# VH-VL binders against p39960r1967to2165, part 5

Target 1, 199 residues: p39960r1967to2165
Amino acid sequence: VPLEDVCERENTLIPTIVVKLLEEIELRGLDEVGLYRIPGSIGSINALKNAFDEEGATDNSFTLEDDRWFEVNAIAGCFKMYLRELPDSLFSHAMVNDFTDLAIKYKAHAMVNEEYKRMMNELLQKLPTCYYQTLKRIVFHLNKVHQHVVNNKMDASNLAIVFSMSFINQEDLANSMGSRLGAVQTILQDFIKNPNDYF

## First folded at step 16 (VH-VL)

Design J4
Fold by ESMFold2, look of step 19:
Structure J4 (fold): chain C 199 residues (1-199), chain A 121 residues (1-121), chain B 105 residues (1-105)
Amino acid sequence: as target 1 above (199 residues)
Amino acid sequence: EVQLVQSGAEVKKPGATVKISCKVSGYSFTSYWIHWVQQAPGKGLEWMGWIDPSDSYTNYNQKFKDKATITADKSTDTAYMELSSLRSEDTAVYFCARLPYSDFWSEFDYWGQGTLVTVSS
Amino acid sequence: DIQMTQSPSSVSASVGDRVTITCRASQDIRNYLAWYQQKPGKAPKLLIYDASNLQSGVPSRFSGSGSGTDFTLTISSLQPEDFATYYCQQYDSYTFGGGTKVEIK
């Protein structure tokens, strides 16, 4: 389901599944060694995803405070599965090249940091509201994960690497000879380290 | 052009150690995980583990955790796998391989040519 | 964790034949499955990813289908260069199927 359709159906700015998964990880998962890099079992992830599709749609009191969901890496995996299965990336297909072209120029030292941040903010303002708000929620979440790096071993660079697939699809990667992957990682690392500069 | 080039074949005695190299080119070494796969003679493929070259974080198949040590050298864009206490059943071709995304739900899009390790007395 | 059952173990076929290979996962792996071709003395080559997506440069006679637990690789009209061993692989813990050797009849 497209991100915009979910937000419209729920009358929300951020999909409820995203908010609930991230809140639970922030509650009890920030110190998990290898968070987002070590997989949870796909059986547990499938069960959680199905519970959201069935119970979360019909029970406003649905929570992750349940012994069924004890495995932090299954909760993290469910979040990554949700992002992977979105029909469009978080930069949107329409704008992904605009974002990555800007970062490629910055990586090539063709612009100074102040100009890069200004132009990045202009691009962010052009995103549909639900894309922007969902991205903002994710970035602040990943900043919290980064701040726990002493315990979880996941700094902003590691997180940028393991979340890059959520921001560029494989078709666009094949056309870029790999340069756009590095661009996505540069953008994400900066967002995660400095979220208040962008959001 | 993406390439993973492995070190040449090795013949070892039981109890020895071997270190296989996998040098990459044509992409950013630290942006992609490197996996290792064993193929014993006449057998199928078996996953051994991976390394994130950016910080040398590793994850192993439990079967190989006490046999293999995976490392990376960012200065030479080279991943390594060391096999210790070699036995005749360790005779196999060993491959390095790359994912198109550095995540755990992905296929191997590029492979090294393989390194035959023969363990015989 | 996840068992991959691949069948048949071997197929004897002629050029032009349709060849069908199956993999069954012990639990639901969605579409997180790849197919590889391997010729003797060479590294595996990716054919199909995410169960049904044809890798760039792979001939269109190869196709993949399935989701959940049951997956199929089809070669619609076998060519001389297709005599090889084929493997499925699930992404959750990287378990490979046992392989299917496609041999000349």
Scores: ipSAE 0.567, ipTM 0.831, lowest interface PAE 2.5, mean pLDDT 88
Fold by ESMFold2 at other seeds, look of step 18:
Structure J4 (fold): chain C 199 residues (1-199), chain A 121 residues (1-121), chain B 105 residues (1-105)
Amino acid sequence: as target 1 above (199 residues)
Amino acid sequence: EVQLVQSGAEVKKPGATVKISCKVSGYSFTSYWIHWVQQAPGKGLEWMGWIDPSDSYTNYNQKFKDKATITADKSTDTAYMELSSLRSEDTAVYFCARLPYSDFWSEFDYWGQGTLVTVSS
Amino acid sequence: DIQMTQSPSSVSASVGDRVTITCRASQDIRNYLAWYQQKPGKAPKLLIYDASNLQSGVPSRFSGSGSGTDFTLTISSLQPEDFATYYCQQYDSYTFGGGTKVEIK
């Protein structure tokens, strides 16, 4: 299901499943060693997603604090599975080259940091509202994960690497001659370290 | 343009060690995890483990945890796998491989040419 | 942990034949499955990712289908360069199927 269709159906700016999964990870998962780099089993993740879809749709009291969902990596895995299964990445097919071209120019020293941030903010404002708001929620979440690096061993650069697929899909990456993955990672690392500069 | 070039074939005695190299080019070494895969004679492919070259974090298949040691050298863009206490059943071709992303659930889009290790008495 | 059961173990076929290879996973792996081609003395080559997506540069006679536990690789019209061994692989713990050797009849 497209992200914008979910947000329209729910009358929300961010999919409810994203908010609930991120809140639970923020509550009890921020110190998990290797968070987002070590998976939960796909069987556990499937069970969680099925329970959310069936129970969450019919029960406002549904919570991820249930003893069935003790494994933090299953919750984190469910979140990454949700993002992976979206039909389009968070930079969107329409705009991913605009984002990555800007970062490539900045890395080549073709513009100063203040202009880079201004132009990046202009690109972010052109995203559909649900993409922007979902991206914002994710970036602030990953900033919190980064702040716990002493315990979880996942700094901004590690997080940028393991979330790259959420921001550029494999077809767009293949069409870019392979140079754009590093650009995506540079953008994400800067977002994660400095979220208030962009959001 | 992406290439993974492995070290050459090795012949070893039982009890020896071997260290296989996998040198990468055409992409940023630290942006992609490197995996290792065994192909024994008459058997299919078996995953051995991976390394994140950015900080040398590793994860192993339990079967190979006491057999293999995976390392990376950022200064030479080279991953290594050392096999210890070699036995005849360790005779196999060993491949390094790369994912298109460093994520839980990805396919291997580029492979090294393979390194034959023969263990014979 | 996830076992991949691949069948058949071999296929004897002629140029122009339609060839079908199947894999069954021991549990639901969604579409997290790849297909590889391997020729003697060579590394595996990626054909299909995410169960049905054709890798760049792979001929359109190759196709993949399935989700959950049952997956199929199809070669719609076998060519001389397609005689090889084919493997499926699931992404969760990276287990491979046992392989299917496609031989000339």
Scores: ipSAE 0.556, ipTM 0.817, lowest interface PAE 2.6, mean pLDDT 88

## First folded at step 18 (VH-VL)

Design AA2
Fold by ESMFold2 at other seeds, look of step 18:
Order: sequence, then structure tokens, then C-alpha cells
Structure AA2 (fold): chain C 199 residues (1-199), chain A 121 residues (1-121), chain B 105 residues (1-105)
Amino acid sequence: as target 1 above (199 residues)
Amino acid sequence: EVQLVQSGAEVKKPGATVKISCKVSGYSFTSYWIHWVQQAPGKGLEWMGWIDPSDSYTNYNQKFKDKATITADKSTDTAYMELSSLRSEDTAVYFCARLPYSDFWNEFDYWGQGTLVTVSS
Amino acid sequence: DIQMTQSPSSVSASVGDRVTITCRASQDIRNYLAWYQQKPGKAPKLLIYDASNLQSGVPSRFSGSGSGTDFTLTISSLQPEDFATYYCQQYDSYTFGGGTKVEIK
């Protein structure tokens, strides 16, 4: 299901599943060693995703405060699975080259940091509202994870690496153009370290 | 051009140690995890573990956690796998491989050429 | 770990034949499965990723299908260069199927 369709159907700015998963991780998972790098079991992740699709749609009181969901890495894995299975990446197919071309130009020293941030903000403002708001929620979440790096061992650079798939599809990423993956990682690391510069 | 180039074949006696290298080129070494795969003679493929070269974090298949040590050297863009206390059943070809993204749930898009380790008396 | 049961272990076939290879996962792995081709003395080569997506440069006679627990690799019209061993692999814990050797009849 496209992100826009979920937000429209729910009458929300951010998919409900994203909000509930991130809130739970923020409540009890920020100090988990290897958060987002150590997988939960796919069986637990499938069960949780199915519960959202079935129980969450029919019960306003659905919560992750349940003994079935004890494994923080399954909750984190469910979030990453949700993003992976979206039909479009978070920069959108329409704009992913605009984002990555800008970062490639900056990495090549073709613009100063102030100009880069201005132009990145202009690109962000062109995203559909649900993409922007979902991206903002994720970036502030990952900033919180980064702030707990002493305990969880997941700094902004590691988080940028393990979330890059959510921002550029494999079909949009050509191996002969490996600089685009590096560009996504550079963008994400800067967002995670300095979210208030962009959001 | 993405390449993973492994060190040459090794012949070892039981009880010895071997260290296999996997030198990468054509991409940013620290942006991609490196996996290792064993193939015993006439047998299939078995996953051994991976390393994140950016901070040397490792994850191992339980079967190999007491046998293999995976490391990385960012200064030479080289990953290593050391096999200790070699036995005849460790005779195999060992491959390094890369994912298109460094995360869960991905395929191996580039492989090293393999390194034959033979353990015999 | 997730067990991958691959069948058949071998198949004897002629050029032009349709060849079908199956893998069964011990639990639901969604579409998180790849197919590889390996020739003697060589590294495996990626054919199919995410169960059904052809890797760049792979001939369209190769196709993958399935999701959940049951997956199929099909070679619609076998060519001389297709005689090799084929492996499936699931991505959650990277377990490979046992392999299928496709031989000249």
C-alpha cells in the first residue's frame, strides 16, 4: 500500500503503525545494544505485523504492551519491514535523484554547507505532506537513538547505513552509480545529527 | 568496478590457524557489510557470519562462533576471516560476499573468487 | 534457524527443456529469497532476488515465483550455459537450500 493512501485512509499525517512502533521503541528500546542492526526473529515480526493489520484496524485500544511483543528487536524489525514493503521509498521515486544529486554535488565540494542546507530544505518542502511528516518523525526518532549511543552502540553513521534501503530502492540504485548510496548515507547522517536544521 | 579479491589457497595441518583476506575495491569499504560463506568439497553453501567494517561489529552463525573470527582493516579496505584449531572437516572453499544494502533481508550481489583451505596431515 | 528444503537434488535435462526447481522454507519468509547459479570452480552468481526479480544481465528465460514458504525457479528453455548447480537462499538467517545440479542428459 502506498504511504499516501495509508495516510489518506487513516486521516493522519503519519501512518498509525509507524507512530505506535516508534513510541514503543522510545519507551523501552533506546538502550538496546545493536538496535536496528540486530534482527528480531522473522516469526515474531510477521506475527506483530499481522496483529497490526487485523487487531489494530478494529480496536482503538490496541497496544504493544503485551507479553507477545517482549522482544524490542522484533518491534524494530517490524518497523523496518514496514518501510521495506512500501511500494515507494521515503524520498519518493519522483525526487530521489534530486536529493542524491544535491548531496553528490556537496560531497564533491561544489557548494558550501549553508547553500546545501538551504537547497535540501527546499527539496524537503516539495515532498508530499505524508512523506515529509513521516520522514520528520523517523529522523527525530533516530536522533533519540543516536543520543543513546553510549548504551546502544548505534551512532548516526550506523543508523544511516542500516536505514538507507528505506530511502532509495534497489532499482533506482545502480551498482555503477554506487555514489548514490553514499549520498543517501550522508544525507541521513546529517539529518540524524542535526534534525532541527532540516525539520 | 566492484571487486572482492581473496587471498590464495592454503594447506594446513590439523590444529593450525589460517587467516583469509578479502580486499575490496570499486566502492566505499565502510558503507557495506562483508559476509563469509563456507562450501565443503562436493557440498552446498553455508553462511558463517558478517562484519560491519565501519566499527568492526560482527554477527556469527552459531555453528562457527567458536571457529571463526572476522575482522576488518579500514586502512587497506580488507576484511579477514581467521579459522582456528583447524580439523579435516574444515577443508572447504571460503567466500566473502557483499550485500547491495548493509541491512537485514538482502541477497549477495558480489562474491570473492573463493579461497581453498585444505587441512591434512 | 529456518530450514530450506530444495528439490530435486539433481535433474538430467536436454537443451530446450523446461526445468523447475523448488525450495520450501520451514516458516514464512515473505519474499526474502534469492536464487544463485554456481559453475564448478566458480563463485555463485545471483540470478533472482526478492523471490521474483531478475538480476541485471540475467536472461529472461530465468524466472522466480512464490512467497511465504514455497518458491520456484524456472528455466523456460534450457541452454548449454545453464548446466550448473542452483541454490536458493533465505535472507533472515542466510540459510541455503541443498542445491540442485542440472546435468546434460
Scores: ipSAE 0.619, ipTM 0.845, lowest interface PAE 2.1, mean pLDDT 89
Fold by ESMFold2 at other seeds, fold request of step 19:
Structure AA2 (fold): chain C 199 residues (1-199), chain A 121 residues (1-121), chain B 105 residues (1-105)
Amino acid sequence: as target 1 above (199 residues)
Amino acid sequence: EVQLVQSGAEVKKPGATVKISCKVSGYSFTSYWIHWVQQAPGKGLEWMGWIDPSDSYTNYNQKFKDKATITADKSTDTAYMELSSLRSEDTAVYFCARLPYSDFWNEFDYWGQGTLVTVSS
Amino acid sequence: DIQMTQSPSSVSASVGDRVTITCRASQDIRNYLAWYQQKPGKAPKLLIYDASNLQSGVPSRFSGSGSGTDFTLTISSLQPEDFATYYCQQYDSYTFGGGTKVEIK
């Protein structure tokens, strides 16, 4: 399901599943060693996703406060699975090349940092509201994970690598060595380290 | 062109240690994990562990955690696997590889040529 | 631990034959499964990723199907270069199947 359709159907700015998963990770998972890098149990991940699809769609009070969801890495895995299975880039299909082209030029030393940040902010302001708000929520979440790097061993660079697939077009993703993957990683690392420069 | 080039075959006595190298070229060494895979003679493939070369974080198959030590050197783009307290059952070909993982649905694999380690008295 | 049960262990076949190899996972792995080909004395080579996606440069006679726990690799018309050993691998936690040796009949 497209991100925009989920937000319209729920009458929300950010998909409910994203908010609930990130809140739980922020509550009890930020110090988990290898968070987002160590896999959770696939059985638990599947069960959680199915519970959201069936129970969360009909019960607005659905909560992750349940013995079934004890494993932090399963909650993190469910979030990664949700992002991987979105049909579209979080930069939107229409704009993903605009973002990555800008980062490619910056990496090639074709612009100074001040100009890069100005143009990146202009691109962010053109995103549809649900894309912008969901991206903002994720970036601030990942900044919190980065802040706990002493305990969890996941810095902004590691996180940028893990999450880069959710920000690239599927056709560009088919080229695992593509120039656009490195561009996305550069964008995400900067967002995660410096979220207040952009959001 | 992506290449993973491993060190040559080794013959060792029981109780010895061996260190296999895996030199990476053709992509950013720190951007992808390096896996190690054992293949005993006439047997199938068995995953041993991976390393994230960006910070040397490792994850091991529990079977191998007391046998293998995986490391990486960012200055030479080289991953290493050390096998300690060698026994005859450790005789195998050992591969380094960059493998598909669940974060990317469209992956290329890249394998080293394999390193035969023979343990004989 | 996710166990991968691959069958058959071997198959004898002639050029032009259809060959079918199966893998069963001990729990639901969605489509996170790869198929590899390994020729004697060489490293494995990826054929299929995400259960059904054909890797670039792999001949179209190879196909993969399945999801959840049951997966199949099919070679629709066996060629001389296809005599090799084939492995499945789930890549949520990286368990390999036991392998299937495809031999000349």
Scores: ipSAE 0.079, ipTM 0.640, lowest interface PAE 6.7, mean pLDDT 85
Fold by ESMFold2, fold request of step 19:
Structure AA2 (fold): chain C 199 residues (1-199), chain A 121 residues (1-121), chain B 105 residues (1-105)
Amino acid sequence: as target 1 above (199 residues)
Amino acid sequence: EVQLVQSGAEVKKPGATVKISCKVSGYSFTSYWIHWVQQAPGKGLEWMGWIDPSDSYTNYNQKFKDKATITADKSTDTAYMELSSLRSEDTAVYFCARLPYSDFWNEFDYWGQGTLVTVSS
Amino acid sequence: DIQMTQSPSSVSASVGDRVTITCRASQDIRNYLAWYQQKPGKAPKLLIYDASNLQSGVPSRFSGSGSGTDFTLTISSLQPEDFATYYCQQYDSYTFGGGTKVEIK
C-alpha cells in the first residue's frame, strides 16, 4: 500500500510498523555487526511480518519484546522488506526527480555546498507531512546506527548504499547507468552524517 | 553503458592459485555490490559470494568460504576473486555479476562475460 | 538454505509453441525470484524480475507469474532465438534452479 494511505488509515504521521521496528533496533540492535547489510532468514522475517499484519491489527499491546523476535537481523530485515514493498519513493513519486536532479548538479560541481543545502531544505519542506515525518524518523535512526560504527561496521556511506532503493522511482531501479541511484546515495550519506542540517 | 569485463581463460595445475578480475565501467564502482557465480561443465549456476567495494566487506557461500577470496580495488574499479588449492573439480566458468542496487532480495541485471578456469591433472 | 526445484529439465518444442517452465521454492520467498536465459558460451541474461516484471528490452512473449513457493515462466510463442537454457533464481540466498533446456523438436 502507499505510505500516505497507511498514515491516513492509522491516523498517524509515521506508519506504526516503522516506529515499532526502529524502536526495537535502537533498543537492542545498534551494535549488531553488519546491521542492515546481513539479512535474517526469510522464514523469520515472514513470521514477523505476518505477526504485525495479524496480531498488531488486533492487539495494541503487541511488542517486539518477545522471545519469538530475538534475532536482530530479522527485525532489520522486516523493516527493509516493508520499505521494499512500498509502491513509491520515500521522496514521493512526484518529487524524487527534484531531489536527485539537485544532487546530480552538486556532484557535477554545478553549485556550492551552501546553495545545495539551502535548496535541499526547500525541497524537504515541500514534502507531504507523512513523507517528511517518516523520512526524518528514518534519517535520525540511521544516524544512531552510524554513531555505533565501531561495533556494527555500518558507517553513513554503507547505510546510504543499502537504503538507496527506497528513495528511487521503480523505473530507475532498472536504469543501467545508475546516475539516479548514485545521487540518492549522496543525499542519504549527507542526511545521515548531518541530520541537523536538514531536519 | 554498464560493462563488467573479466580476465581471460586460465589453465592451471592442481594445487595452484588463480586470480580472476572483473573490471567495471559505466557506473560508480563503490555504489554496487559485486557477486561471483560458478558454472561447472554441464551443470547449473551456483552463487559463491559478494563484496561491497566501498569497504571490502564480504559475504561467502559456506561451500566456497575456504576456496575463494573476493577483493576489490577502488583505484582501478576492479573486483577480484582468487581461487586457492585448485583441484580438477574447480574447473568451471566463473562470472561476476551486479545487482541493480546493493541490498537484499534483488536480481543480477549485469553479468561479466565469464572466465573459464581449467585445472588439468 | 532454500532449494529451488525447476521442471522440466528439458523440453523439445517447435517454433510457435507455448512453453511453460516451473520453479518451486522450499519455503515462502514472496515474489523474490528472477528468470534468466543462457545461450551456450554466454552469460545469463535477465528476463523477469520480482516474479512477473519484464526486464527492459525483453520481448513481450515472455511472462512470469506466481508468488510464495510456485512460479512459472511462459513463452507464449516460441521463436528460433528462444532455444536456450532457462534458470530461475531466488534472491534470499541466491540459489538457482537446475535449469530447463529448450530444444528444437
Scores: ipSAE 0.530, ipTM 0.810, lowest interface PAE 2.7, mean pLDDT 88
Fold by ESMFold2, fold request of step 19:
Structure AA2 (fold): chain C 199 residues (1-199), chain A 121 residues (1-121), chain B 105 residues (1-105)
Amino acid sequence: as target 1 above (199 residues)
Amino acid sequence: EVQLVQSGAEVKKPGATVKISCKVSGYSFTSYWIHWVQQAPGKGLEWMGWIDPSDSYTNYNQKFKDKATITADKSTDTAYMELSSLRSEDTAVYFCARLPYSDFWNEFDYWGQGTLVTVSS
Amino acid sequence: DIQMTQSPSSVSASVGDRVTITCRASQDIRNYLAWYQQKPGKAPKLLIYDASNLQSGVPSRFSGSGSGTDFTLTISSLQPEDFATYYCQQYDSYTFGGGTKVEIK
């Protein structure tokens, strides 16, 4: 399901599943070693996903306060599975090349940092509201994960790598030598380290 | 062009150590995890573990956790796997392989040519 | 861990035959499954990813289907270069099936 359709259907700015999963990870998972890099069991991930689809669809009070959801890596895995199932990039299919072209130009030293930040902010403001708000929520979440790097071993660089696939069109992965993937990683690393510069 | 080039075949005595190299070219070494796979003679494939070359974080199949040590040298774009206390049952071809991206739930799109390790006597 | 039961362990077939290979996972693995071809002395070669997506450069006579626990690789018209061993692999915990050797009848 497209991100915009979920937000419209729920009358929210951010998909409810994203908010609930990230809140739970922020509550009890930020010190998990290898968070987002070590998978949870797929059985637990499937069960959680099914619970959202069945219970969350019919019960607005659905919560992750349940012994079934004790495994932090299953909650993290459910979040990454949700992102994998989205039909397009979190930069939107239409705009992903605008974001990556800007980062490629910056990496080639064809612009100064101040101009890069200004133009990146302009691109962010062109995103549909639910893309912008969901991205903002994710970036501030990943900044919190980064702040716990001493315990979880996941700094901004690690996080940029393991989330980069949610920000690229699959067609670009198959047809590129990885320059767009590297550009996404550069964008994400900067967002995660310096979220207030962009959001 | 993406390439994973492994070191040549080794013949070792029981109790010895061997270190297999996997040199990468054609892409950013630190952006992709490297996995290792064992194939004993006439047998199937068995996953051994992986390394994130960006910070050398590793994850091992429990079967191999006391046998294999996976490392990476990002100055030479080379991953290594060291096998210790070799026994005859460690005789196998060892492959390095890459995912198309560093995330969960992915296939191996590029493989090294394999390194035969023979443990005899 | 997730067990992958691959069958048959071998099949004897002629050029032009349709060959079907199956894998069954012990748990629901969604579509997180790949198929590989391996010729003697060579590294495995990716054929199919995400259960049904054909890898670039792989002939269209190869196809994959299935989701959840039951998966199938089909070779619609066997060619001489297709005599090899085929492996399925689930990529939640990277377990391979036992392999299927396709050999000349």
Scores: ipSAE 0.528, ipTM 0.809, lowest interface PAE 2.8, mean pLDDT 88

